# VH-VL binders against q96ev2r1098to1170: the designs that were tried, part 17

Target 1, 73 residues: q96ev2r1098to1170
Amino acid sequence: CVVSVEGLSSSTTDAQLKSLLMSVGPIQSLQMLPQQRKAIAKFKEPAHALAFQQKFHRHMIDLSHINVALIVE
Key: E = the ipSAE of ESMFold2; O = the ipSAE of OpenDDE; V2 = 0.75 times the mean of E and O plus 0.25 times the DockQ between their complexes.

## First folded at step 5 (VH-VL)

Design c57 (framework fv_vulinacimab)
Fold by ESMFold2-Fast, scan of step 5:
Structure c57 (fold): chain C 73 residues (1-73), chain A 121 residues (1-121), chain B 112 residues (1-112)
Amino acid sequence: as target 1 above (73 residues)
Amino acid sequence: QVQLVQSGGGLVQPGGSLRLSCAASGFTFSSYAMSWVRQAPGKGLEWVSAISGSGGSTYYADSVKGRFTISRDNSKNTVNLQMNSLRAEDTAVYYCAKDSYYFSSGYFDYWGQGTLVTVSS
Amino acid sequence: DVVMTQSPLSLPVTLGQPASISCRSSQSLLHSSGDNYLDWYVQKPGQSPQLLIYLGSNRASGVPDRISGSGSGTDFTLRISRVEAEDVGVYYCMQALQTPYTFGQGTKLEIK
């Protein structure tokens, strides 16, 4: 249910990323790691984590292409 | 089908204000960034402003920064451009355009019909 | 700002003949993802602009395969293999790598 979003612009806010994540499905948590240009998000449903990766892997946010990886727990 | 329907243009004196609106239908409005692009009479296209899907990020061309404000109302599926301190060089047809991405870093797959703004004494 | 330069600015063509338009950018539009952030639009007389090609070479929905985009980095080409009457209009390239997004000055395609 966990995705890693990497390659974030330093100007990307948690509200912006949260909105993008929730366009796919409800999230349980979001942790911003701006020093690493990274965020960790947990979807409530595993299917939404996969859907987010399929839809937004290599997508551009604030002129930075993101990489979306599924994290196995 | 995707539709973008514009309104709010007109004639205004230098220093005046106008508000342009663009009503969207046929797609999930809050999932996509929206932009405004203008075209002066007989000239080419100039990008003016963009707003992310949530409205949390806005972007402006230097020529309009501090004078124009882009906003959106996702409950009404509208994007708006508030234009203040208008100058003769702002005279143009203004187009709203749908971005292919959430944060406004894509291509414009659909365009509105355009709204004429004339700034003249 | 990224400067986009098109050539020619005026392109008279005979129906059925090929046409090509060049677009050059002042800096590379090739991103580390492998995509070129260069798009092509056409504005037909009395109409709004419409998307033809996105990300360098991908055709938009409804665009015939006689229209193609190619190039990478700073040098891009839009080609029409056989010009038809419906192709009349002004063609613009646009970079979307960084804000402000910038357009070329436009190429007017006319039937002679």
Scores: ipSAE 0.007, ipTM 0.652, lowest interface PAE 11.0, mean pLDDT 84

Design c58 (framework fv_vulinacimab)
Fold by ESMFold2-Fast, scan of step 5:
Structure c58 (fold): chain C 73 residues (1-73), chain A 121 residues (1-121), chain B 112 residues (1-112)
Amino acid sequence: as target 1 above (73 residues)
Amino acid sequence: QVQLVQSGGGLVQPGGSLRLSCAASGFTFSSYAMSWVRQAPGKGLEWVSAISGSGGSTYYADSVKGRFTISRDNSKNTVNLQMNSLRAEDTAVYYCAKDLEWLSSGYFDYWGQGTLVTVSS
Amino acid sequence: DVVMTQSPLSLPVTLGQPASISCRSSQSLLHSSGDNYLDWYVQKPGQSPQLLIYLGSNRASGVPDRISGSGSGTDFTLRISRVEAEDVGVYYCMQALQTPYTFGQGTKLEIK
C-alpha cells in the first residue's frame, strides 16, 4: 500500500501532492522529505498504490520528473 | 475542445510596459503548467517563461529575468505575462502554450493564436 | 544552457520523396526515467506552432504516421516518409530536459 515518490520539485507542496494521490484513491498518510526530494505515501488500498505507480511513474509535476516505486514489505 | 485565446500586445516605446493575457478553456486549467514562447519577426522560436499548475514555481529565460513576470489566476482560467522595461529586442509575436500532461511540462500540445508586441520609438 | 543545432536549415524536397531533419544537443537529453526530453514542432505559414512529436518518438494526436521521430542522447531525427504539400513549414526541435527550454534554429521545408 506504500509508494515512494522521488524526484520532487522543491516547489511541490504537500497539498498539491496529496491532491494528486487522492485523485487515485484515499490515503492513510503522507510524509514529505524535502531534503531528499521525495515523499512516502500510504494508500488505504493496495490496488490504488499500484494504480498510482502505473499512471504517474516518470510523470512530470511542477516541472520535475517523478519516480514512483512500490515499497515492498 | 481546448482553446487558448490571447489578448494584450501593441506598440510601446523602449522602457514601457505591456501585459499579455491568455484565457484558457476546455481543460482543468489548474492541473497544467503554462508557458510563453516568442518569435521575433523572421526569426525562430524562443522560450520565455513557464509557470506550474499551482502557480508555485516560475521560470524565466535569462533575457527577460527581472523584467517579465508570469502569473496565473486559476479561478479565471487565465495566465498573464507582465512585461516591464521593454527593449527593442523584445519585439516579437508572443504565444501562450499548454503542457500536454496533467501537472507536467516540456511538450506543448496547444498554442494560442499569438499576440504581436512591437517595441519601437 | 543546452544548445540545440538543426541541419539542414533549408530543405527543398520533391513531392512524394522522403525528408529528414537532424537535431543535436550540446548535452544528453536522456533522463534517468529512460525518456529523451526532445520535442518536434512545425510552424506552417501564418499559423501558430503545433506539436508533432514528444519525448523523442511519441506522435502527437492527429499527426500522420508518415511523420516519425527517432534518436537518443544527443542525436535526433525527424523523418517524413513521403512529403505532401501540407508539410510546408518551419520545423523546430526543442529540449525540455531543463529550463531554460531551448529550440533549434528551425528547418524550412519547401517543395521544389
Scores: ipSAE 0.014, ipTM 0.673, lowest interface PAE 7.4, mean pLDDT 83

Design c59 (framework fv_vulinacimab)
Fold by ESMFold2-Fast, scan of step 5:
Structure c59 (fold): chain C 73 residues (1-73), chain A 121 residues (1-121), chain B 112 residues (1-112)
Amino acid sequence: as target 1 above (73 residues)
Amino acid sequence: QVQLVQSGGGLVQPGGSLRLSCAASGFTFSSYAMSWVRQAPGKGLEWVSAISGSGGSTYYADSVKGRFTISRDNSKNTVNLQMNSLRAEDTAVYYCAKEGYYWSSGYFDYWGQGTLVTVSS
Amino acid sequence: DVVMTQSPLSLPVTLGQPASISCRSSQSLLHSSGDNYLDWYVQKPGQSPQLLIYLGSNRASGVPDRISGSGSGTDFTLRISRVEAEDVGVYYCMQALQTPYTFGQGTKLEIK
């Protein structure tokens, strides 16, 4: 139920990203890794992780296209 | 093991200032939002303020907005509450609490021991 | 602001008997994600509050299964199937759907 969000702009706020994640489903955690332009989010339900990837993979935030990968294990 | 250790309470006169601190250990501090919740003597719980894991978002109850400032130092694993223009009705035990989410929305899974703040002439 | 109302405010119970606490919100706490942003806490005498139930019905780590949360939207219930001496304390519901987070008035559970 984990996704990796990669390619984040340095200007992207945690509130901005959380709003996108929560629009799909409840999350248990969100870890911002600004040095890597990356965030790791854990959804409560596996279906929401998949839905988020399908809807927001390659979505543009602050002029950066994000990549959404499903993390297994 | 998760621990939240508080400091900085005391007695202060109305109009004075006080700074509360909460030192966290046992979890990745920057990954979780932190809140302050207070309890006046013999009364119930009142949420005061919250800060997101990165510190990029802060939230305040109307009763403290403009007077209190929440901040965090992720390099030191601390969250702080700067309280200015204190009033008698700010007298309470103040708790720091860890949220289950990185942001300020969810639940408080761990609480500090509490710090008494008394505002009296 | 979302107003949280608890009932009863005083709950004397006999050891081994069940207990229930009601919590009502002035607006729906059901988020579009499917979760109810309603949590339950207990504050035992002289102690910090501790989490019992989060997001409506999820039991926190270490909380026994005799304690459960239910409900959706505006009406929520915390139930203890058999009260034990260590359950004495003040119980609070809290909404976290929007800031400011707001608590109910508290329900004092005491052994009669």
Scores: ipSAE 0.007, ipTM 0.644, lowest interface PAE 12.3, mean pLDDT 84

Design c6 (framework fv_vulinacimab)
Fold by ESMFold2-Fast, scan of step 5:
Structure c6 (fold): chain C 73 residues (1-73), chain A 120 residues (1-120), chain B 112 residues (1-112)
Amino acid sequence: as target 1 above (73 residues)
Amino acid sequence: QVQLVQSGGGLVQPGGSLRLSCAASGFTFSSYAMSWVRQAPGKGLEWVSAISGSGGSTYYADSVKGRFTISRDNSKNTVNLQMNSLRAEDTAVYYCAKEYDFWSGYFDYWGQGTLVTVSS
Amino acid sequence: DVVMTQSPLSLPVTLGQPASISCRSSQSLLHSSGYNYLDWYVQKPGQSPQLLIYLGSNRASGVPDRISGSGSGTDFTLRISRVEAEDVGVYYCMQALQTPYTFGQGTKLEIK
């Protein structure tokens, strides 16, 4: 149920990313890793993690194309 | 410490198929993206494909899209490149490479290379 | 696709002398994060490529400080302050700002 959002601009806020994630489904957690230009988000449902990757992989935020990876636990 | 050991490769006829494998050790394999980069004889480097650490995201150069499939088995620490409908222009040494961070896109370690020859 | 252009393509150098390689991109590699998504690799004879410089100017582990990277946007330089015999090889720049990742055509450094 976990996705890694990579390729984040330094100007991208947690509120902006949370809004994008929640457009797909409810999240359990969101951890911003600004030094690594990444965020780790956990969806409550595995299907929403997959849907988010399919919809938003290579999506542009603040002139940066994000990479969405599914993380196996 | 970090090791990428490649296998597969060989001579194949145009239209044929071949599967390359890259066995990784010395790092948490599932946490890092992997790429394939090729080099035709006497030519420069060309990026071919990439796969995210989880295997959920894959990327391909236009020249191989629809013919090549990258995959990984995190339980066995391997990344694979399935090459179908091979053409003469696919003749190259193929390298697997570890990306430090998919966002950064740089390759900190490379395998030894595997020669693929496509000839009629 | 981002086109990467290197010059010179052949670089004969005398041992102990400096060497410089240029790399130009068809569009800016400077991201809003402040990083330039340009990396340098060397391929020594009979060997796999190895990382020298990442994100414009950062030296990879084990790379001597006589090798440095500089530049921003579309114009980048790899410099070797004093060429050693071990530096012989083909040098490539690569952009990783966007896929497909693209390499320059390579610069062959030879000892005169």
Scores: ipSAE 0.005, ipTM 0.606, lowest interface PAE 14.3, mean pLDDT 82

Design c60 (framework fv_vulinacimab; at its last look DockQ between E and O 0.14; V2 from the best seeds 0.00; counts 0 for: pae E 11.5 > 2, placed apart)
Fold by OpenDDE, look of step 6:
Structure c60 (fold): chain C 73 residues (1-73), chain A 121 residues (1-121), chain B 112 residues (1-112)
Amino acid sequence: as target 1 above (73 residues)
Amino acid sequence: QVQLVQSGGGLVQPGGSLRLSCAASGFTFSSYAMSWVRQAPGKGLEWVSAISGSGGSTYYADSVKGRFTISRDNSKNTVNLQMNSLRAEDTAVYYCAKDYYFSSGYPFDYWGQGTLVTVSS
Amino acid sequence: DVVMTQSPLSLPVTLGQPASISCRSSQSLLHSSGDNYLDWYVQKPGQSPQLLIYLGSNRASGVPDRISGSGSGTDFTLRISRVEAEDVGVYYCMQALQTPYTFGQGTKLEIK
């Protein structure tokens, strides 16, 4: 249910990332870690976390290539 | 459906200024970076400028750096290109383009209709 | 800046025959992710450019399967297996690995 998004551009806003996440499915939480250029997001459905990872891993966001990984709790 | 409708441009003397505008619809505007690409008469394509979805990052070709300014108003779904100190070599059809992926800046899956800018004395 | 070089610049083709356009980059477009940041566009007469291929080999929506992109690193090819009248236009490769984004010179495809 949880994904990490790393390599975020400094210009990427919470709203932008939230919109990106929600394009796949509803999220339960989003935590931005600006100093690490990272974010942690939890989807309500595990399938959406996987779908998000598969769709956006290694893609460019605000001219920054991101890494999306599934976090197993 | 996605639409990009351009306005502005026209004829101007060297050293003059023009402002181009591109009105977007059919997608979540703030989620996508936008670019301007130009084409001189009878020539190829040249990337001019890009702006991130949030507007926090801007990028320019060396040929226009310091003279052109890209901006966006996400409340109005518009991206603009302010062109100052225009030169004859800036004469071209200018296109606005939408990035393919969310907030990307590379593949352009939608293009405006183009706006002619003519710089001549 | 990354220099993009296309060949040929002029491509006269007989209807129904295949066509091939080469694109070379001055540096590798292969990203650490494994993707090649190379796009192909076509500008048909009197129209705005349109996306054909993205990330080297992915066909954009609405693009027929007779059009394909291949290659990796610094050498890329756009192929049309069977040229049709609607394929007339100028084709451009573009690197999107880094700014400034740079285009090839363009290849003008015409029907003989």
Scores: ipSAE 0.134, ipTM 0.825, lowest interface PAE 2.8, mean pLDDT 91
Fold by ESMFold2-Fast, scan of step 5:
Structure c60 (fold): chain C 73 residues (1-73), chain A 121 residues (1-121), chain B 112 residues (1-112)
Amino acid sequence: as target 1 above (73 residues)
Amino acid sequence: QVQLVQSGGGLVQPGGSLRLSCAASGFTFSSYAMSWVRQAPGKGLEWVSAISGSGGSTYYADSVKGRFTISRDNSKNTVNLQMNSLRAEDTAVYYCAKDYYFSSGYPFDYWGQGTLVTVSS
Amino acid sequence: DVVMTQSPLSLPVTLGQPASISCRSSQSLLHSSGDNYLDWYVQKPGQSPQLLIYLGSNRASGVPDRISGSGSGTDFTLRISRVEAEDVGVYYCMQALQTPYTFGQGTKLEIK
């Protein structure tokens, strides 16, 4: 249910990213790691984590291409 | 109704500077990236620079990197292109264009009217 | 950088006849979402460029259905089923998958 969003622009806020994540499905948590240009988000449903990766992997957010990885645990 | 109205431009000598401006209306300006695209006389289109909606990320074509600076003022709905160390090869009509919505959409659905920049002695 | 190549560069067409323009990219423009990040623009004489087709095949607002886009990956086509006088102009494809955005060389469509 967990995705790692990497390659975030320094201008991307947690509110913007949370809005984007929630457009796919409800989330349980979002942790911003700005020094790593990264964020970790947990969806309530595993299907939404996969859908987010399929839709937004290599997508351009704020003119920065992101990588979306599924965290397997 | 979306409008992009450009100003600036003119004739400058090689090594000179010019500042182009583009005033936007009819959309939530800060939510969209903005780009500049140029066209040399009788030539095709060349992308020059882009700035993210927040202004925190900027991108440049290799041909202008280090000489041109893109900026925006979201309180005034304007995007600007500061052009320094101008060369004859920079002679072109410069267009501002509405770019990506934050995380979706498609670029360049609206263009400004164009501003001529001539670099000549 | 992604290189965009158009063919033909000059396209004289008789009014009422079909016209087609090819656009090739040096790498796939197909995103994992299923969208192709290729757009088409036309620049009519004395005017700013205007959007015709976005994401490979979607018509921009106001674009007539005689104009269509198709293709996927690295090979794309813009087709005009019946050329009209107002179609005169230079047509450009552009990839929007990544910066720097890159345009094809342009195809000049003229009435013969």
Scores: ipSAE 0.034, ipTM 0.740, lowest interface PAE 6.1, mean pLDDT 85
Fold by ESMFold2, look of step 6:
Structure c60 (fold): chain C 73 residues (1-73), chain A 121 residues (1-121), chain B 112 residues (1-112)
Amino acid sequence: as target 1 above (73 residues)
Amino acid sequence: QVQLVQSGGGLVQPGGSLRLSCAASGFTFSSYAMSWVRQAPGKGLEWVSAISGSGGSTYYADSVKGRFTISRDNSKNTVNLQMNSLRAEDTAVYYCAKDYYFSSGYPFDYWGQGTLVTVSS
Amino acid sequence: DVVMTQSPLSLPVTLGQPASISCRSSQSLLHSSGDNYLDWYVQKPGQSPQLLIYLGSNRASGVPDRISGSGSGTDFTLRISRVEAEDVGVYYCMQALQTPYTFGQGTKLEIK
């Protein structure tokens, strides 16, 4: 259910990223880690985490390529 | 077939203004960031500016901040560069470039034909 | 800003011989995904730049297999295994990891 999003621009906000995540499915949480240019998000359903990774890996936000990876237990 | 067709160059005096235009076809324009890259005569490539696919974010090299404005019209598939307060150092061929393929991350995979901007008294 | 340094700046080569161009970055270009955000372009005489190699080692569409990219982190190499007359041009590396995007100085490849 967990994805990591890396390679975020310093200008990318939690609201922007939350909107992108929620376009795929409901989330339980979003934690921004700006010093690492990273965010961690939990989806309510594992299928949505997979769909987000498949759709948005290497997607560009604010002129930065993001890396989306699945984090499994 | 991806095409980027440029227009708007020419000769301008220092302190003057020009607007460059780049018309895109053959891809989903609004999905891709666009950049301007310039090349002074006999010199290398220098990235100038970029705009996100939606137009919500713009970026500039320090050498042009406050003088150049990048914009796009996704209904007309155009990206533009408004150049104000031009200096001799801005003399270059300006290329528009398609920044990134949505799913593969191809930076600058397609370039326009280039348009010459000459700033001279 | 990430400084990109190419070597050599001028590269006269004999037809059919190999050629190599070095590109060094002031910071690692290796993304946490495992990809290196380093691209190579060629500008042939009178033409716009063309993408040759992306993400360190992937050949762009239509690029012959005698042209390859390698390296990781801060050190990258473009190799042409057998130089042909059509390879004449100026070759640039560019980092695409962070803005401002920055190019190397260019390497002019000529047949001698």
Scores: ipSAE 0.006, ipTM 0.677, lowest interface PAE 11.5, mean pLDDT 86
ESMFold2 (binder alone), look of step 6: mean pLDDT 92; pTM 0.942

Design c61 (framework fv_vulinacimab)
Fold by ESMFold2-Fast, scan of step 5:
Structure c61 (fold): chain C 73 residues (1-73), chain A 122 residues (1-122), chain B 112 residues (1-112)
Amino acid sequence: as target 1 above (73 residues)
Amino acid sequence: QVQLVQSGGGLVQPGGSLRLSCAASGFTFSSYAMSWVRQAPGKGLEWVSAISGSGGSTYYADSVKGRFTISRDNSKNTVNLQMNSLRAEDTAVYYCAKDRGYYFSSGYFDYWGQGTLVTVSS
Amino acid sequence: DVVMTQSPLSLPVTLGQPASISCRSSQSLLHSSGDNYLDWYVQKPGQSPQLLIYLGSNRASGVPDRISGSGSGTDFTLRISRVEAEDVGVYYCMQALQTPYTFGQGTKLEIK
């Protein structure tokens, strides 16, 4: 259920990323790691994690293309 | 500078096993997916396997599923390909290649190893 | 699986002349991001493959501007405006939209 979002612009806010995540499905948590240009988000359902990766992988946010990876716990 | 140095090839009989290794330097290894691509003598390129930066996701071509296992050791900056139940049609030069992203799906290979010859013959 | 088809497979070219290689995919490679997940590689004699073009039209570091990629969806072209001796090799397109990643058959460019 967990996605790693990388390649975030320093201009990208947690509110913007949360909005994108929640457009796909409900999330359980979101942790911003700005020093790594990274965020880790946990969806309530595994299918939404996959759908988010398929829809937003290499999507452009604030002139930066993001990379979405699925993390197995 | 980015460098990928391969080892572990050789001659093996059908049904045998080999382990290929690729040692990486010059970049943050754990942040990038790694792939193996092979080339049979006189033939084109065939993608074989990939592993995500964290090691949590692995992918395989149908031709090698169940026989090959990709793994990585991020503390040693190495990616490995364990090849079991080798067949004559696995004879090829095997390349390790660096993907751009922290995930398999980024899909282009900006750096390649020197290649390792694997010959499967009776 | 996405099937990649190149033409021609053999491309004899006179030095200084232009060359073009076509690559067609069985499915659209255009992603919702607006990028085409089509890459071009060259393998020069005795060498490892090297990246030329990524995401349809972007040149990799060190690639001269006489080499360009174009196209969208299912039809892509690699063009060399003036062939030099160093361009000899086998050219491959690859789709990276989905696994398994698949390559075209390869186009051998040689000087005639």
Scores: ipSAE 0.005, ipTM 0.615, lowest interface PAE 12.6, mean pLDDT 82

Design c62 (framework fv_vulinacimab)
Fold by ESMFold2-Fast, scan of step 5:
Structure c62 (fold): chain C 73 residues (1-73), chain A 122 residues (1-122), chain B 112 residues (1-112)
Amino acid sequence: as target 1 above (73 residues)
Amino acid sequence: QVQLVQSGGGLVQPGGSLRLSCAASGFTFSSYAMSWVRQAPGKGLEWVSAISGSGGSTYYADSVKGRFTISRDNSKNTVNLQMNSLRAEDTAVYYCAKDYGSWFSEGYFDYWGQGTLVTVSS
Amino acid sequence: DVVMTQSPLSLPVTLGQPASISCRSSQSLLHSSGDNYLDWYVQKPGQSPQLLIYLGSNRASGVPDRISGSGSGTDFTLRISRVEAEDVGVYYCMQALQTPYTFGQGTKLEIK
């Protein structure tokens, strides 16, 4: 139920990204990796991870296009 | 009650500079991207520049790159457009516009300022 | 850059009759999310532009249901089912799939 969000603006905060993620469904964790311009988030439900990818993949966040990948664990 | 109030237009000679300002109220300013869109007399709309809610990302139309600088002061709820090396073709009404998508850009503008006329003429 | 083409450029309409404006993009505006990144604006005489339709077919707040947007990919239509005097203005489509955002050339709707 894990998504990788890549291509984040250096100015995007964890609070902003958490708000966006939670608009789709509840999350279990969020890890910001600013030096790699990415974040790893785990949704409580797998369906929400897929829904987030479908809605926000290649979307523009803070004027930066993000890539959303589903992570197999 | 969202309001965008613009200022700073005027008449300037080719090669001159002007600074446009847009004062925002009625929403959490730092959460939303802002754009500038211009309209030459009797012509259509042209997107000019955008800045992210945080101010960390900026984008420009090729016609203004290297001459115009967009900035924002989130403590004062203002977005600014510094216009240098102005040309006759920059003559237009300039609008500031609020992006709908919060700190992310959805690319549609739910509120617009009243417009500021910039005339570049000798 | 994505080129946006509107038709017609001039649209004289009799009060109470329907009106339609077409907008075509040089490339698909359909995003993987299923949304079309195509918006419609109107600029009434002496006023700033105002949002009518966003993401292809969604009405902005305060926009009456006699105004609708449809289409997908490269071909889009704005339709007014019954034109009223307040509808006079220049209508623009805009793509927001990629920067630079680009507008169509505008369609002037007039009552005849």
Scores: ipSAE 0.007, ipTM 0.655, lowest interface PAE 10.8, mean pLDDT 83

Design c7 (framework fv_vulinacimab)
Fold by ESMFold2-Fast, scan of step 5:
Structure c7 (fold): chain C 73 residues (1-73), chain A 120 residues (1-120), chain B 112 residues (1-112)
Amino acid sequence: as target 1 above (73 residues)
Amino acid sequence: QVQLVQSGGGLVQPGGSLRLSCAASGFTFSSYAMSWVRQAPGKGLEWVSAISGSGGSTYYADSVKGRFTISRDNSKNTVNLQMNSLRAEDTAVYYCAKDLWFGESYFDYWGQGTLVTVSS
Amino acid sequence: DVVMTQSPLSLPVTLGQPASISCRSSQSLLHSSGYNYLDWYVQKPGQSPQLLIYLGSNRASGVPDRISGSGSGTDFTLRISRVEAEDVGVYYCMQALQTPYTFGQGTKLEIK
């Protein structure tokens, strides 16, 4: 139910990313890791994590393309 | 295992200031928003303020905007509410709550509450 | 601001009988993702509030199955199928769709 969002612009806020994540479903947690240009989010349902990856992998936020990975372990 | 332990509070005169603190344990503090909710004597619940997990976003009820400041120290697992220019109508029990604001948007754990009395 | 209205505000009930509390919002709480951002809390005498139901109908951990939430959009119901002594308290609905979060006035459930 966890996604890693990588390639974030340093200007991307947690509120912006939350809005994008919530467009597919409710999240349970959001950890910003700005030094790695990365965020980790946990969705309520596994289907939401998959839907987010399918819709937003390579999506552009603040002139930066994000990479969405599913954390499968 | 989740615990929220509050401190601060007390009696203060109108126009005075108080700082409330809430120490969290048992969860990854920086991954969750935190909220403050108050309850005036004999009255219902009123949401006061929230802060995102990273501390990058803060939100306030109109009744406290400009007077109260929410902050957090993720290295110490604490959330704080600085209350300035206190008024009699701020008299209430103040609760800190673990806020799935950026998740399922509910308060799954609450602190024990701290009484703030604003009276001359 | 979203206004939350509860009814009744006072609910005397006999042990073992069902109880229902209504909550209405001034705006739809149904998000485009398909979820209703409506939660229910109870505050038992002398205690902090505690979560009962989140996202309209999901029961919080430890909450007995005789307590359920239902509804969508602007009309929501909390139902207790068989009231027990431990259910005494003040029940609040809360919308979490947007800031400011707003609570209903509270419904005091008492055993008659």
Scores: ipSAE 0.210, ipTM 0.795, lowest interface PAE 4.1, mean pLDDT 85

